VH-VL binders against q9c950r261to396. Designs and how they scored, part 15

Target 1, 136 residues: q9c950r261to396
Amino acid sequence: VPTFEDVKEVTIRRSKLAKWLMEPFFEELIVGCFVRVGIGRSKSGPIYRLCWVKNVDATDPDKTYKLENKTTHKYLNVVWGNETSAARWQMAMISDGHPLEEEYRQWIREVERTNGRMPTKQDISEKKEAIQRTNS

## First folded at step 4 (VH-VL; framework fv_ixekizumab)

Design t10
Fold by ESMFold2-Fast, scan of step 4:
Structure t10 (fold): chain C 136 residues (1-136), chain A 122 residues (1-122), chain B 112 residues (1-112)
Amino acid sequence: as target 1 above (136 residues)
Amino acid sequence: QVQLVQSGAEVKKPGSSVKVSCKASGGSFSSYAIHWVRQAPGQGLEWMGVIIPYFGTAYYNQRFKGRVTITADESTSTAYMELSSLRSEDTAVYYCARDLGYSYGEDAFDIWGQGTLVTVSS
Amino acid sequence: DIVMTQTPLSLSVTPGQPASISCRSSQSLVHSDGKTYLHWYLQKPGQSPQLLIYEVSNRFSGVPDRFSGSGSGTDFTLKISRVEAEDVGVYYCMQGIDYPYTFGQGTKLEIK
């Protein structure tokens, strides 16, 4: 089971998605990372879920939207729990904040509840290294 | 393409519960939220709550004091709204509505069900 | 809760004339994402509500260009440049920034 700190280090913020959007490594880098998906609003602020990025969906070039100061037709297929089920999300709906420990605990419970695949230590380590190389 | 089809009208006694269904015809639940809105005869619209089916997460208008429960079954593309401890003032048309804001950023209720009349009388 | 106030509560218009409906919120509807979560709906007699305008000024698919929305912060307006018979019904504004979502009390548009 990856630790909260492990998941935090491979969680990509919206500003980084916008920064890397046009880079040739974009799709390979973000697939297998986590994103903090906005799913609602409360009096205390936006409500988020930690999701694993299954793939990038760029199949409809006519469906464009704004991501910060850029325009894109790229969407993320995100996984909450079992990896056989995914939902398509605009990157504009991804948090620019760090994940919270309660969100990490909710994610663990959902993977267990749905009998989903838990990332391996090797998967996480490889993603940490790739992100660190890109940030250098 | 997508239509929301609701269950038929119901007549209930005070103190009972009602469960209204909302089936998405021709579409998938995975990328949108379903809201429930009611309208008493001759009155305006009142938001009851929402469910984001893919995430199994529901949020409620606290004025119903825990009487409302919203659920969804992704395998049948059906959302449900259950209202318990019914009173005569719960007599209303109950609507379900789709919200694409969570996945497409196009907030607002773009598709509405036809409505379900629930009459509460003794 | 955010309170939504519409004026007028009813409006009678001769066909071809303009109509204007105001909506005010008790607090700002501007989100940190830069969007303003104010939407307009029309409920024709005996029908479900239908979306007209989302996020202040965006006309929903199939809505005639006679309809326009404007405003910012807490003060919003829906305008119909030339009212037609099919525009009869009750117009509602709604805020979608915070739970519970709330509607204005509605404005009934009638043809004189």
Scores: ipSAE 0.450, ipTM 0.821, lowest interface PAE 2.6, mean pLDDT 88

Design t11
Fold by ESMFold2-Fast, scan of step 4:
Structure t11 (fold): chain C 136 residues (1-136), chain A 122 residues (1-122), chain B 112 residues (1-112)
Amino acid sequence: as target 1 above (136 residues)
Amino acid sequence: QVQLVQSGAEVKKPGSSVKVSCKASGGSFSSYAIHWVRQAPGQGLEWMGVIIPYFGTAYYNQRFKGRVTITADESTSTAYMELSSLRSEDTAVYYCARDRGYSYGEDYFDYWGQGTLVTVSS
Amino acid sequence: DIVMTQTPLSLSVTPGQPASISCRSSQSLVHSDGKTYLHWYLQKPGQSPQLLIYEVSNRFSGVPDRFSGSGSGTDFTLKISRVEAEDVGVYYCMQGIDYPYTFGQGTKLEIK
């Protein structure tokens, strides 16, 4: 089971998604990472779920939205629990903050409840290295 | 083409419960949220709560004091709103409405069900 | 809770004349994402509400261009440039920035 720190290190913030949006490596880099998906708002602020990125969906060029100072038709298919079920999400709804430990615990419970796939230590290590190389 | 189709009208006695269904078609059920809004005769609109089916998460207007429960069945693309301990003041048309805000950053009700009249009387 | 206040509560308009409805929120509806979560709905007699305008000024699919929305922060306006018979009903503004979502009291538009 990956630790909270493992997941935190491969969680991509909205500002990084915007920065890398037009790069040829974008999809390869982002797939297999985590994103903090906004699912509502409360008096304390936005409410998030920690999701795994299954793929990038760019199939509808007419459905554009604003991401930071850019316009895009790229969406993320994100997984909450079982990887056979995915939801399509605007990157504009992704958090620019770090994940919280309670969000990590909720994600673990959901993967277990749905018999979903846990990422391997190797999967996470490879993503950490790829992100680190890109940030250099 | 998006449609939300609700169950039929009901007449209930005080103290009972009602469960209204809302079946969605024409869009991906998992990529949006379903809200419930009611309207008492001759009055305005009151938000009751929302469910985000993909995440199994529901949020409620506290005015209903634990009497409302919203659930969803992704396999049938159907959301449910159950209101318990019914009072005559709960007589209203109950609407379901779709919100793509969680997936698309929009947070507005683009499509509404036809409404379900629930009458609470002795 | 955010309180939404509409004025007027009723309008009686001759066909072809303009109509204007105001909506004020007790708190700013501007989100950190740069969007303003103010939306307008129309409920025709005996029908479900229908979306007219979302995020202040965007017409929903199929809504005639005689409908327009404007405003910022806490003060918003819905305008109909030339009222037609099918526009009769109750107009509601709604904030979608925070739970619970809240509606204005409604403005009833009637034809003279």
Scores: ipSAE 0.321, ipTM 0.788, lowest interface PAE 3.5, mean pLDDT 88

Design t12
Fold by ESMFold2-Fast, scan of step 4:
Structure t12 (fold): chain C 136 residues (1-136), chain A 122 residues (1-122), chain B 112 residues (1-112)
Amino acid sequence: as target 1 above (136 residues)
Amino acid sequence: QVQLVQSGAEVKKPGSSVKVSCKASGGSFSSYAIHWVRQAPGQGLEWMGVIIPYFGTAYYNQRFKGRVTITADESTSTAYMELSSLRSEDTAVYYCARDEGYSYGEDYFDYWGQGTLVTVSS
Amino acid sequence: DIVMTQTPLSLSVTPGQPASISCRSSQSLVHSDGKTYLHWYLQKPGQSPQLLIYEVSNRFSGVPDRFSGSGSGTDFTLKISRVEAEDVGVYYCMQGIDYPYTFGQGTKLEIK
């Protein structure tokens, strides 16, 4: 089971998605990372779910939206729990904040409830290294 | 392309419950939200709540405080709205409506079901 | 709750004449994401509502050019440049910025 710190280090914030959006390595880098997906609003503010990135969906070039100061038709297919199902989300609605420990605990419970796959220590280490190389 | 088909009209007694279904076809059911809106005879539109099927998360208009429950079955691409403790004031046409790309950036209803008339008689 | 107020509540228009409907919100509908969550729907007699305009001024797919939306903040307008017989029905504005979502009272458009 990866620790909260492990997951936090491979969680990509919206500003980084915008920065890397047009790079040739974009999809390879972000697939297998986590994103903090906005799913609603409450009186305390936005509600987020910590999700695993399955792939980038760029199949509909006519469905564009703004991500920071860029325009894109790229969406993320994100996984909540089991990898056999995914939801399509705009990157504009990904959090630019760090994940919270409660969100990490909710994610663990959902993966277990749905009999989903937990990332291995090696999966996490490889993603951390790839992110660090990109920032160099 | 996209179609929402609702269950048929119902006549209910006060104090009972009703469960209306909304079956979606076209598009990915897990990629959008389903809202429920009602309309009493000759009156305007009233938002009841929403479900995001992929996350199993629902939000409700507090006006219905504990009487409304919205659920979804992804295996049949069907959303349900159950309203309990029915009163004559609940007599209305109940609509489901789709919100594609629910990430609080696209909160409009692009396609609507045909409506289900629920009559509460006493 | 955000209150949506429409004026007028009813309009009778000769075919080919313009029509204008106003919608005012009790709070700003501009979100921090830069979008304005004001949408317009038409309900034809005996039918479900249908989307006309989303996010103030964007025509939904298949909606004729004679429909246009404008406005900002709390004041919004739906215009029909030349009313046709098929435009008969009740027009509703809706805010989608905060729960619960709320609708205006509706404006009934009739042909003379």
Scores: ipSAE 0.255, ipTM 0.766, lowest interface PAE 3.4, mean pLDDT 88

Design t13
Fold by ESMFold2-Fast, scan of step 4:
Structure t13 (fold): chain C 136 residues (1-136), chain A 122 residues (1-122), chain B 112 residues (1-112)
Amino acid sequence: as target 1 above (136 residues)
Amino acid sequence: QVQLVQSGAEVKKPGSSVKVSCKASGGSFSSYAIHWVRQAPGQGLEWMGVIIPYFGTAYYNQRFKGRVTITADESTSTAYMELSSLRSEDTAVYYCARGLGYSYGEDYFDYWGQGTLVTVSS
Amino acid sequence: DIVMTQTPLSLSVTPGQPASISCRSSQSLVHSDGKTYLHWYLQKPGQSPQLLIYEVSNRFSGVPDRFSGSGSGTDFTLKISRVEAEDVGVYYCMQGIDYPYTFGQGTKLEIK
């Protein structure tokens, strides 16, 4: 089971998605990482879920939106729990903050409830190294 | 071809509850948002709330206090809107409508159900 | 809540003549994602509302090109270049930027 710190280190923030958006390695780097998806609002502020990135969806070039100061038609297919289904989401709705421990605990429960795949320590190590190489 | 098919008309007594269904077909259900909008006879449109079935998250117009509950069953591609403690002013046509579900909080409705007339009288 | 105000509330038009409906929001409808969440719906008598224009100026599938939307910030306009008999009904603008979503009062279009 990956620890909260493991998941935090492979969670990609919105500013990094914007930075890497046009790079040839973008999809390969981002797939298998986590993103903090905005799914609602409360009086206390936005509500987020930790989701695993299944793939990048660029199938409709006419559906553009702004991501920071760039324009893109790329969406993320994100997984909450079991990877047999995914939701398509705008990267503009991804948090630029770090995940919270409560969000990590909610993610664990949802993966268990749905009999989803838990990332291995090896999966996480490989993504952490790839991210570190890109930031160097 | 996308269709939203709602349950049939209901006549209810004051103080009771009603549960209206909205079955989606012809498209993917999981990632879309389902909104509920009502219209009293001769009046305009009033937004009641929304659910994103994939995340199980719902938001409600606070004007209904704790009276409205929106749920979804992904296995049957059906959303439900339950309104309790009915009063005569709840007499209206209730519509479900599909949102894109690309984000939470920002949307428009591309397809609408046929509407369900709920009459509250005794 | 964001208040949506439509003018006029009703208009009668001779077939083939143009029609124009205005919608004003109490707050900007521009989102940080670069989109403006102002949409127009038509409700024909006895029918469900149907989408005409989304995000200010985009015609929905199957909507005739005589319909056009324009505007920015808080002021928006729906235009029909040549009104046809099938265009009768009530037109609503809606803001879809923040909960609760709100509609204008509606504009009833009638044929003279």
Scores: ipSAE 0.458, ipTM 0.842, lowest interface PAE 2.0, mean pLDDT 89

Design t14
Fold by ESMFold2-Fast, scan of step 4:
Structure t14 (fold): chain C 136 residues (1-136), chain A 122 residues (1-122), chain B 112 residues (1-112)
Amino acid sequence: as target 1 above (136 residues)
Amino acid sequence: QVQLVQSGAEVKKPGSSVKVSCKASGGSFSSYAIHWVRQAPGQGLEWMGVIIPYFGTAYYNQRFKGRVTITADESTSTAYMELSSLRSEDTAVYYCARDLGYSYSEDYFDYWGQGTLVTVSS
Amino acid sequence: DIVMTQTPLSLSVTPGQPASISCRSSQSLVHSDGKTYLHWYLQKPGQSPQLLIYEVSNRFSGVPDRFSGSGSGTDFTLKISRVEAEDVGVYYCMQGIDYPYTFGQGTKLEIK
């Protein structure tokens, strides 16, 4: 089971999604990482779920939206729990903050509840190295 | 075309419960939220709560604390709103409405169901 | 809860004349993403509400260009440049920034 620190190191923030959006390695880099998906608002602030990125969906060129100062028709298919089910989300809904330990615990419970595939420490390590190479 | 189709009118006694359904078609059920809004005769619109079916998460207007339960069945693309301990003041048309805010960051109701009249009378 | 206040509560307009409806919120509806979460709906007699304007000034698909929205922060206006018979109904503003979502009390538009 990956630790909170493991997951935190492969969680991509909105500013990095915007930075890498147009790069040829974008989809390969982002798939298998985590994103913090905004799902609502409360008086105390925004509500997030920690999701695994299954793939990039660019099939609707007419469905554009603004991400930072760029315009894009790329969406993320994100997984909450079981990887056989995914939801399509705008990258503009992704948090630019670090994940919280409570969000990590919620994610663990949901993967277990749905009999989803838990990523291995090896999966995480490989992703961390890919991100590190891109930042250098 | 996107459609939300609700169950038919109900007449209920005070103290009972009612469960209204809202079946969605045209679009991915997992890619949006379903809200419930009611309207008492001659009055305005009142938000009751929302469910985000993909995440199995529901949020409620505290005004209905403990009386409202919103659920969803993704296999049938159907959302449900159950209101318990019914009072005469709960007589209203109950609407479901779709919100693409979670997929398209919009947080507005682009399509509404036809409404379900619930009458609480003894 | 954010309170939404509409004025007037009702108005009667001769066909072809303009109409204007105001909506005020008790708190700012501007989000940190730069968007303002104020939307307008029309409920025609015996029908479900329908979306007219979203995020202050954007017309929803199929809405005629005689409808326009404007405003900022806490003060918003819906305008109809030339009222037609099909515009009869109750207009509601709504804030979508915080739970619970709240509506104005409604403005009834009638033809003289």
Scores: ipSAE 0.273, ipTM 0.771, lowest interface PAE 3.7, mean pLDDT 88

Design t15
Fold by ESMFold2-Fast, scan of step 4:
Structure t15 (fold): chain C 136 residues (1-136), chain A 122 residues (1-122), chain B 112 residues (1-112)
Amino acid sequence: as target 1 above (136 residues)
Amino acid sequence: QVQLVQSGAEVKKPGSSVKVSCKASGGSFSSYAIHWVRQAPGQGLEWMGVIIPYFGTAYYNQRFKGRVTITADESTSTAYMELSSLRSEDTAVYYCARDLGYSFGEDYFDYWGQGTLVTVSS
Amino acid sequence: DIVMTQTPLSLSVTPGQPASISCRSSQSLVHSDGKTYLHWYLQKPGQSPQLLIYEVSNRFSGVPDRFSGSGSGTDFTLKISRVEAEDVGVYYCMQGIDYPYTFGQGTKLEIK
């Protein structure tokens, strides 16, 4: 089971998605990482779910939206729980904050509830290394 | 392409509960949210809440949070709105509406169900 | 809660004349993504509401070009350049920026 710190280190914030959006390595880098998907608000503030990025969807060039100071038609297919079920989301809906430990615990519970696949420590380590290489 | 079909009209006694269904067709049910909006006779529109079927997560207008429950069954592409402890003031047409907001960043109701009249009387 | 206020609450228009409906929000409807989450719906007598305009000025599929939306921040306007008999109904503005989503009181459009 990857630890909270493992997941935190491979969670990509919205500003990084915007920065890397037009790079040739974008899709390869982002697939297999986590993102915090905004799904609503409570009295305590915005509500997020930690989701695993399955792939980048650029099939609808007419469906553009603003991401920071750029315009894009790229979406993320994200997984929450079971990898056989993915949902398509705008990167503008992704948090620019760090994940919370409660979000990590909720993600673990959902993977278990849906009998989903847990990423291996090797999968996480490889993504962490790729991200660090890109930030350098 | 997209159609939302709601269950039929209901007549209920005060203090009972009602459960209205909304069956979606012509799209990916997991890729959008379903909202519930009601309208009392001759009155305006009031938002009740939303379900995001993919996440199994619902949010409610605090005016209804204690009495309203919204659920979804992805296998049948059907959303449900249950309102408990009914009173005469709950007599209204209840609508479901689709929101592509989570998948496409469109936080508006592009398609609406036909409405379900719920009458609460003795 | 964000309060949406429409003016006027009713208007009667001679066919072919223009109509204008205003909507004011108690808070800015501009999101950090650069979009403004203000939408207009029309409810014809005996029918479900239908989307007319989304994100201030974009006409929904099938909506005639005589309908236009404008505005920014907290002040918005829906205009009909030449009112036709089929335009009769109640017009609602809605904010989609924050839960709970809220509607204006509605503006009833009648033909003289």
Scores: ipSAE 0.156, ipTM 0.731, lowest interface PAE 4.7, mean pLDDT 87

Design t16
Fold by ESMFold2-Fast, scan of step 4:
Structure t16 (fold): chain C 136 residues (1-136), chain A 122 residues (1-122), chain B 112 residues (1-112)
Amino acid sequence: as target 1 above (136 residues)
Amino acid sequence: QVQLVQSGAEVKKPGSSVKVSCKASGGSFSSYAIHWVRQAPGQGLEWMGVIIPYFGTAYYNQRFKGRVTITADESTSTAYMELSSLRSEDTAVYYCARDLGYSYGPDYFDYWGQGTLVTVSS
Amino acid sequence: DIVMTQTPLSLSVTPGQPASISCRSSQSLVHSDGKTYLHWYLQKPGQSPQLLIYEVSNRFSGVPDRFSGSGSGTDFTLKISRVEAEDVGVYYCMQGIDYPYTFGQGTKLEIK
């Protein structure tokens, strides 16, 4: 089971998605990482779910939205629990904050409940290295 | 065409529970949220809560917390609202409504069910 | 909770005349994503509510262009340029920015 710190280091924030959006390595880099998906708002602030990125969906060029100072038709197919089921989400709804430990614990419970695939320590290490190379 | 079809009217006794269903057809059930809104006779609209089926997550108006439970069954594209410990003041038409919000969280209600009248009387 | 206040609570309009409904929120409905989460619904007698205007000024599919929405921050207006008999019903504004979602108390539109 990857630790909270492991998951935190391979969770991509919205500003990085916007920065890397047009790069040729974008999809290869982001697939297999985590994103913090906004799913609602409450008086205590926005509500997030920690999701695994399955792929980038760019199939509808007329379905554009604003991502920071850019416009894009790219969406993320994100996985909550089992990787055979995915939901399409705008990157504009991705948090620019770090994940919370309660979100990590919720994610663990959902992967277990749905018999989903748990990423290995090696999966995480490879993503950490790829992210570090991109930021260097 | 998108439709939300709700279960039929019910008459319940105080202290009992009612479970109203809302079956969605058209569109991807996992791509939207389902809200529940009630309306007492001659009164305005009151938001009860929402479920986002893909995430299995429900949020409730605190006025109903502890008495309301909203669930969804993706295999039948059906959302349910169960209200327990019924009181006379729970007599109302209960509506389900779709929030396409889809790619980016809840926003507005594009389609509504036909409503289910729940009458609570002794 | 965000309080939504509508004025007037009722109005009677001669067919062909304009109508205007105001909605005020107790706090700003502007989100950092650039959207304003203010929506208008119409409930015709004996029917479910139906969406008229979403995000302040966008007409929902099939809504006639005689309906228009405007406003910003906390002060919003729904206008009907020429009222028709089919417009009779109760109009509600709703905020969708924070849970719980809240509605105005409703404005009943009647034809004279």
Scores: ipSAE 0.303, ipTM 0.755, lowest interface PAE 3.0, mean pLDDT 87

Design t17
Fold by ESMFold2-Fast, scan of step 4:
Structure t17 (fold): chain C 136 residues (1-136), chain A 121 residues (1-121), chain B 112 residues (1-112)
Amino acid sequence: as target 1 above (136 residues)
Amino acid sequence: QVQLVQSGAEVKKPGSSVKVSCKASGGSFSSYAIHWVRQAPGQGLEWMGVIIPYFGTAYYNQRFKGRVTITADESTSTAYMELSSLRSEDTAVYYCARDLGYSYGDYFDYWGQGTLVTVSS
Amino acid sequence: DIVMTQTPLSLSVTPGQPASISCRSSQSLVHSDGKTYLHWYLQKPGQSPQLLIYEVSNRFSGVPDRFSGSGSGTDFTLKISRVEAEDVGVYYCMQGIDYPYTFGQGTKLEIK
């Protein structure tokens, strides 16, 4: 089970998605990372779910939306729980903040409940290294 | 094209319950939220709640606390709104509406045709 | 709950003339993310509501440019530069910043 710190270090913020959007390495880098998907708002602020990125969906050029004042038709297929069940989300719905420990605990519970795949230590290490290379 | 199709009109007795359906087509059902909004005859719009089907999470207007339940069946791309302990003042057109935002404050880009629920007293 | 107040509640306009509808919220609709969560809908007679303007000033797909939205904080305006017969209906503002989402009372637009 990866630690909260491990997951936090491979969680990609919305500003980084916007920055890397047009780069040739985009999909390779983002797949296998985590994103914090916005699903609503409470009086104390926005509500998020921590999701694993399965792939980038760019198959609908006509389905455009704004991402940080850019226009894109790229979506993320994200997994919350079992990776055989994925949902397509706009990157505009991704948080620009770091995950909270409660969100990490909710994610673990959902993966366990659905008998989903836990990332391996190797999966996390590879993504951490790739993200660090890109930020250097 | 995205379309939300609701179940037909219903006439109910006070104290009973009603379950209205909203079937989505033309897009990935799991990739958006479904809101429920009602409108009493000649009155304005009142938000009842929302479900985010992929996450199985629902939020409700506290005015309906304990009476409203919103569910979704991803296999049929259908959302449901069940309202129990019906009163005559629950007579209204009930709409489902799609929300692609899922964050902070979102808007309703497509709406169902509405379902008239009449509660006789 | 955030209370949304619209003025006027009804408006009659000669075709080709402009129309203006105001919406005021009891609390600021500005979020720390820099966005303002105020949206406008039109309900034509016998029809479902339809989205016109989202986040104060963005026209939804297919909405004519004669519709414009403006405002900040708690005070918002929807303007129609040249009213057409197809614009008849009830206009609603909505806040999407906090649950429960709330609507204004509606403004009925009629043609003279």
Scores: ipSAE 0.284, ipTM 0.760, lowest interface PAE 3.3, mean pLDDT 88

Design t18
Fold by ESMFold2-Fast, scan of step 4:
Structure t18 (fold): chain C 136 residues (1-136), chain A 123 residues (1-123), chain B 112 residues (1-112)
Amino acid sequence: as target 1 above (136 residues)
Amino acid sequence: QVQLVQSGAEVKKPGSSVKVSCKASGGSFSSYAIHWVRQAPGQGLEWMGVIIPYFGTAYYNQRFKGRVTITADESTSTAYMELSSLRSEDTAVYYCARDLGYSYGSEDYFDYWGQGTLVTVSS
Amino acid sequence: DIVMTQTPLSLSVTPGQPASISCRSSQSLVHSDGKTYLHWYLQKPGQSPQLLIYEVSNRFSGVPDRFSGSGSGTDFTLKISRVEAEDVGVYYCMQGIDYPYTFGQGTKLEIK
């Protein structure tokens, strides 16, 4: 089971998605990472789910939206629990904050409940290295 | 073609509960949210809550404090709104409405509405 | 809760003349994503509400170009350049920025 710190290090914030969205390496880099998906708002602030990125969906060029100071038709297919079930999400709804430990615990419980695939240490290490190279 | 088809009108006694259904066709049920909005006779619109079927997550207007439950069955593309401890003041037309939400770029507005379900609470 | 206030609550318009409806929110509807979460709906007599304008100024599919929305922050306006008989009904503004979502009281538009 990857630790909270492991997941935190491969969680991509909205500002990084915006920075990298036009790069040729974008999909290769982002797939297999985590994102904090905004799913609602409460009186204490926005509510997030920690999701695994399955792929980038750019199939509909007419469906554009604003991401920071850029316009894009790229969406993320994200997984909450089981990899066979994915939901399409705007990157504009991805948090620019760090994941919370409670969100990590919720994610673990959902993967277990749905008998989903848990990332391996190799998966995490490969993503950490790729992110490090890109930030260099 | 997107359609939201709701269950038929109901007459309920005070203190009972009602469960209204909203069956979606056209588009991907898992990719959007379903909101419930009610309208008492001759009155305005009141938001009751929302469910995001993919995450199984529901949010409620606190005015209904523990009386409303919204659920969804992805296998039948159907959302449900259950309101318990019914009072005469709950007499209203109940609407479901689709929000493509965060997942599709149609953020937090109701693009298609069901036809409405009249719930009458009387003794 | 965000309070939405519409003015006027009712108006009667001679066919072909313009109509204007105002909507004010108790706090800003501008989100950090750069969008403004104000939407307009029309409920024709005996029908479900229907979307007219989303995110202040975007006309929903099939909505005639005589409808336009404008505004910023907390003050918004829906305009009909030439009112037609089919435009009668109750107009509602709604904020979609924070739960609970809230509607204005509604503005009833009638033909003189």
Scores: ipSAE 0.208, ipTM 0.753, lowest interface PAE 4.4, mean pLDDT 88

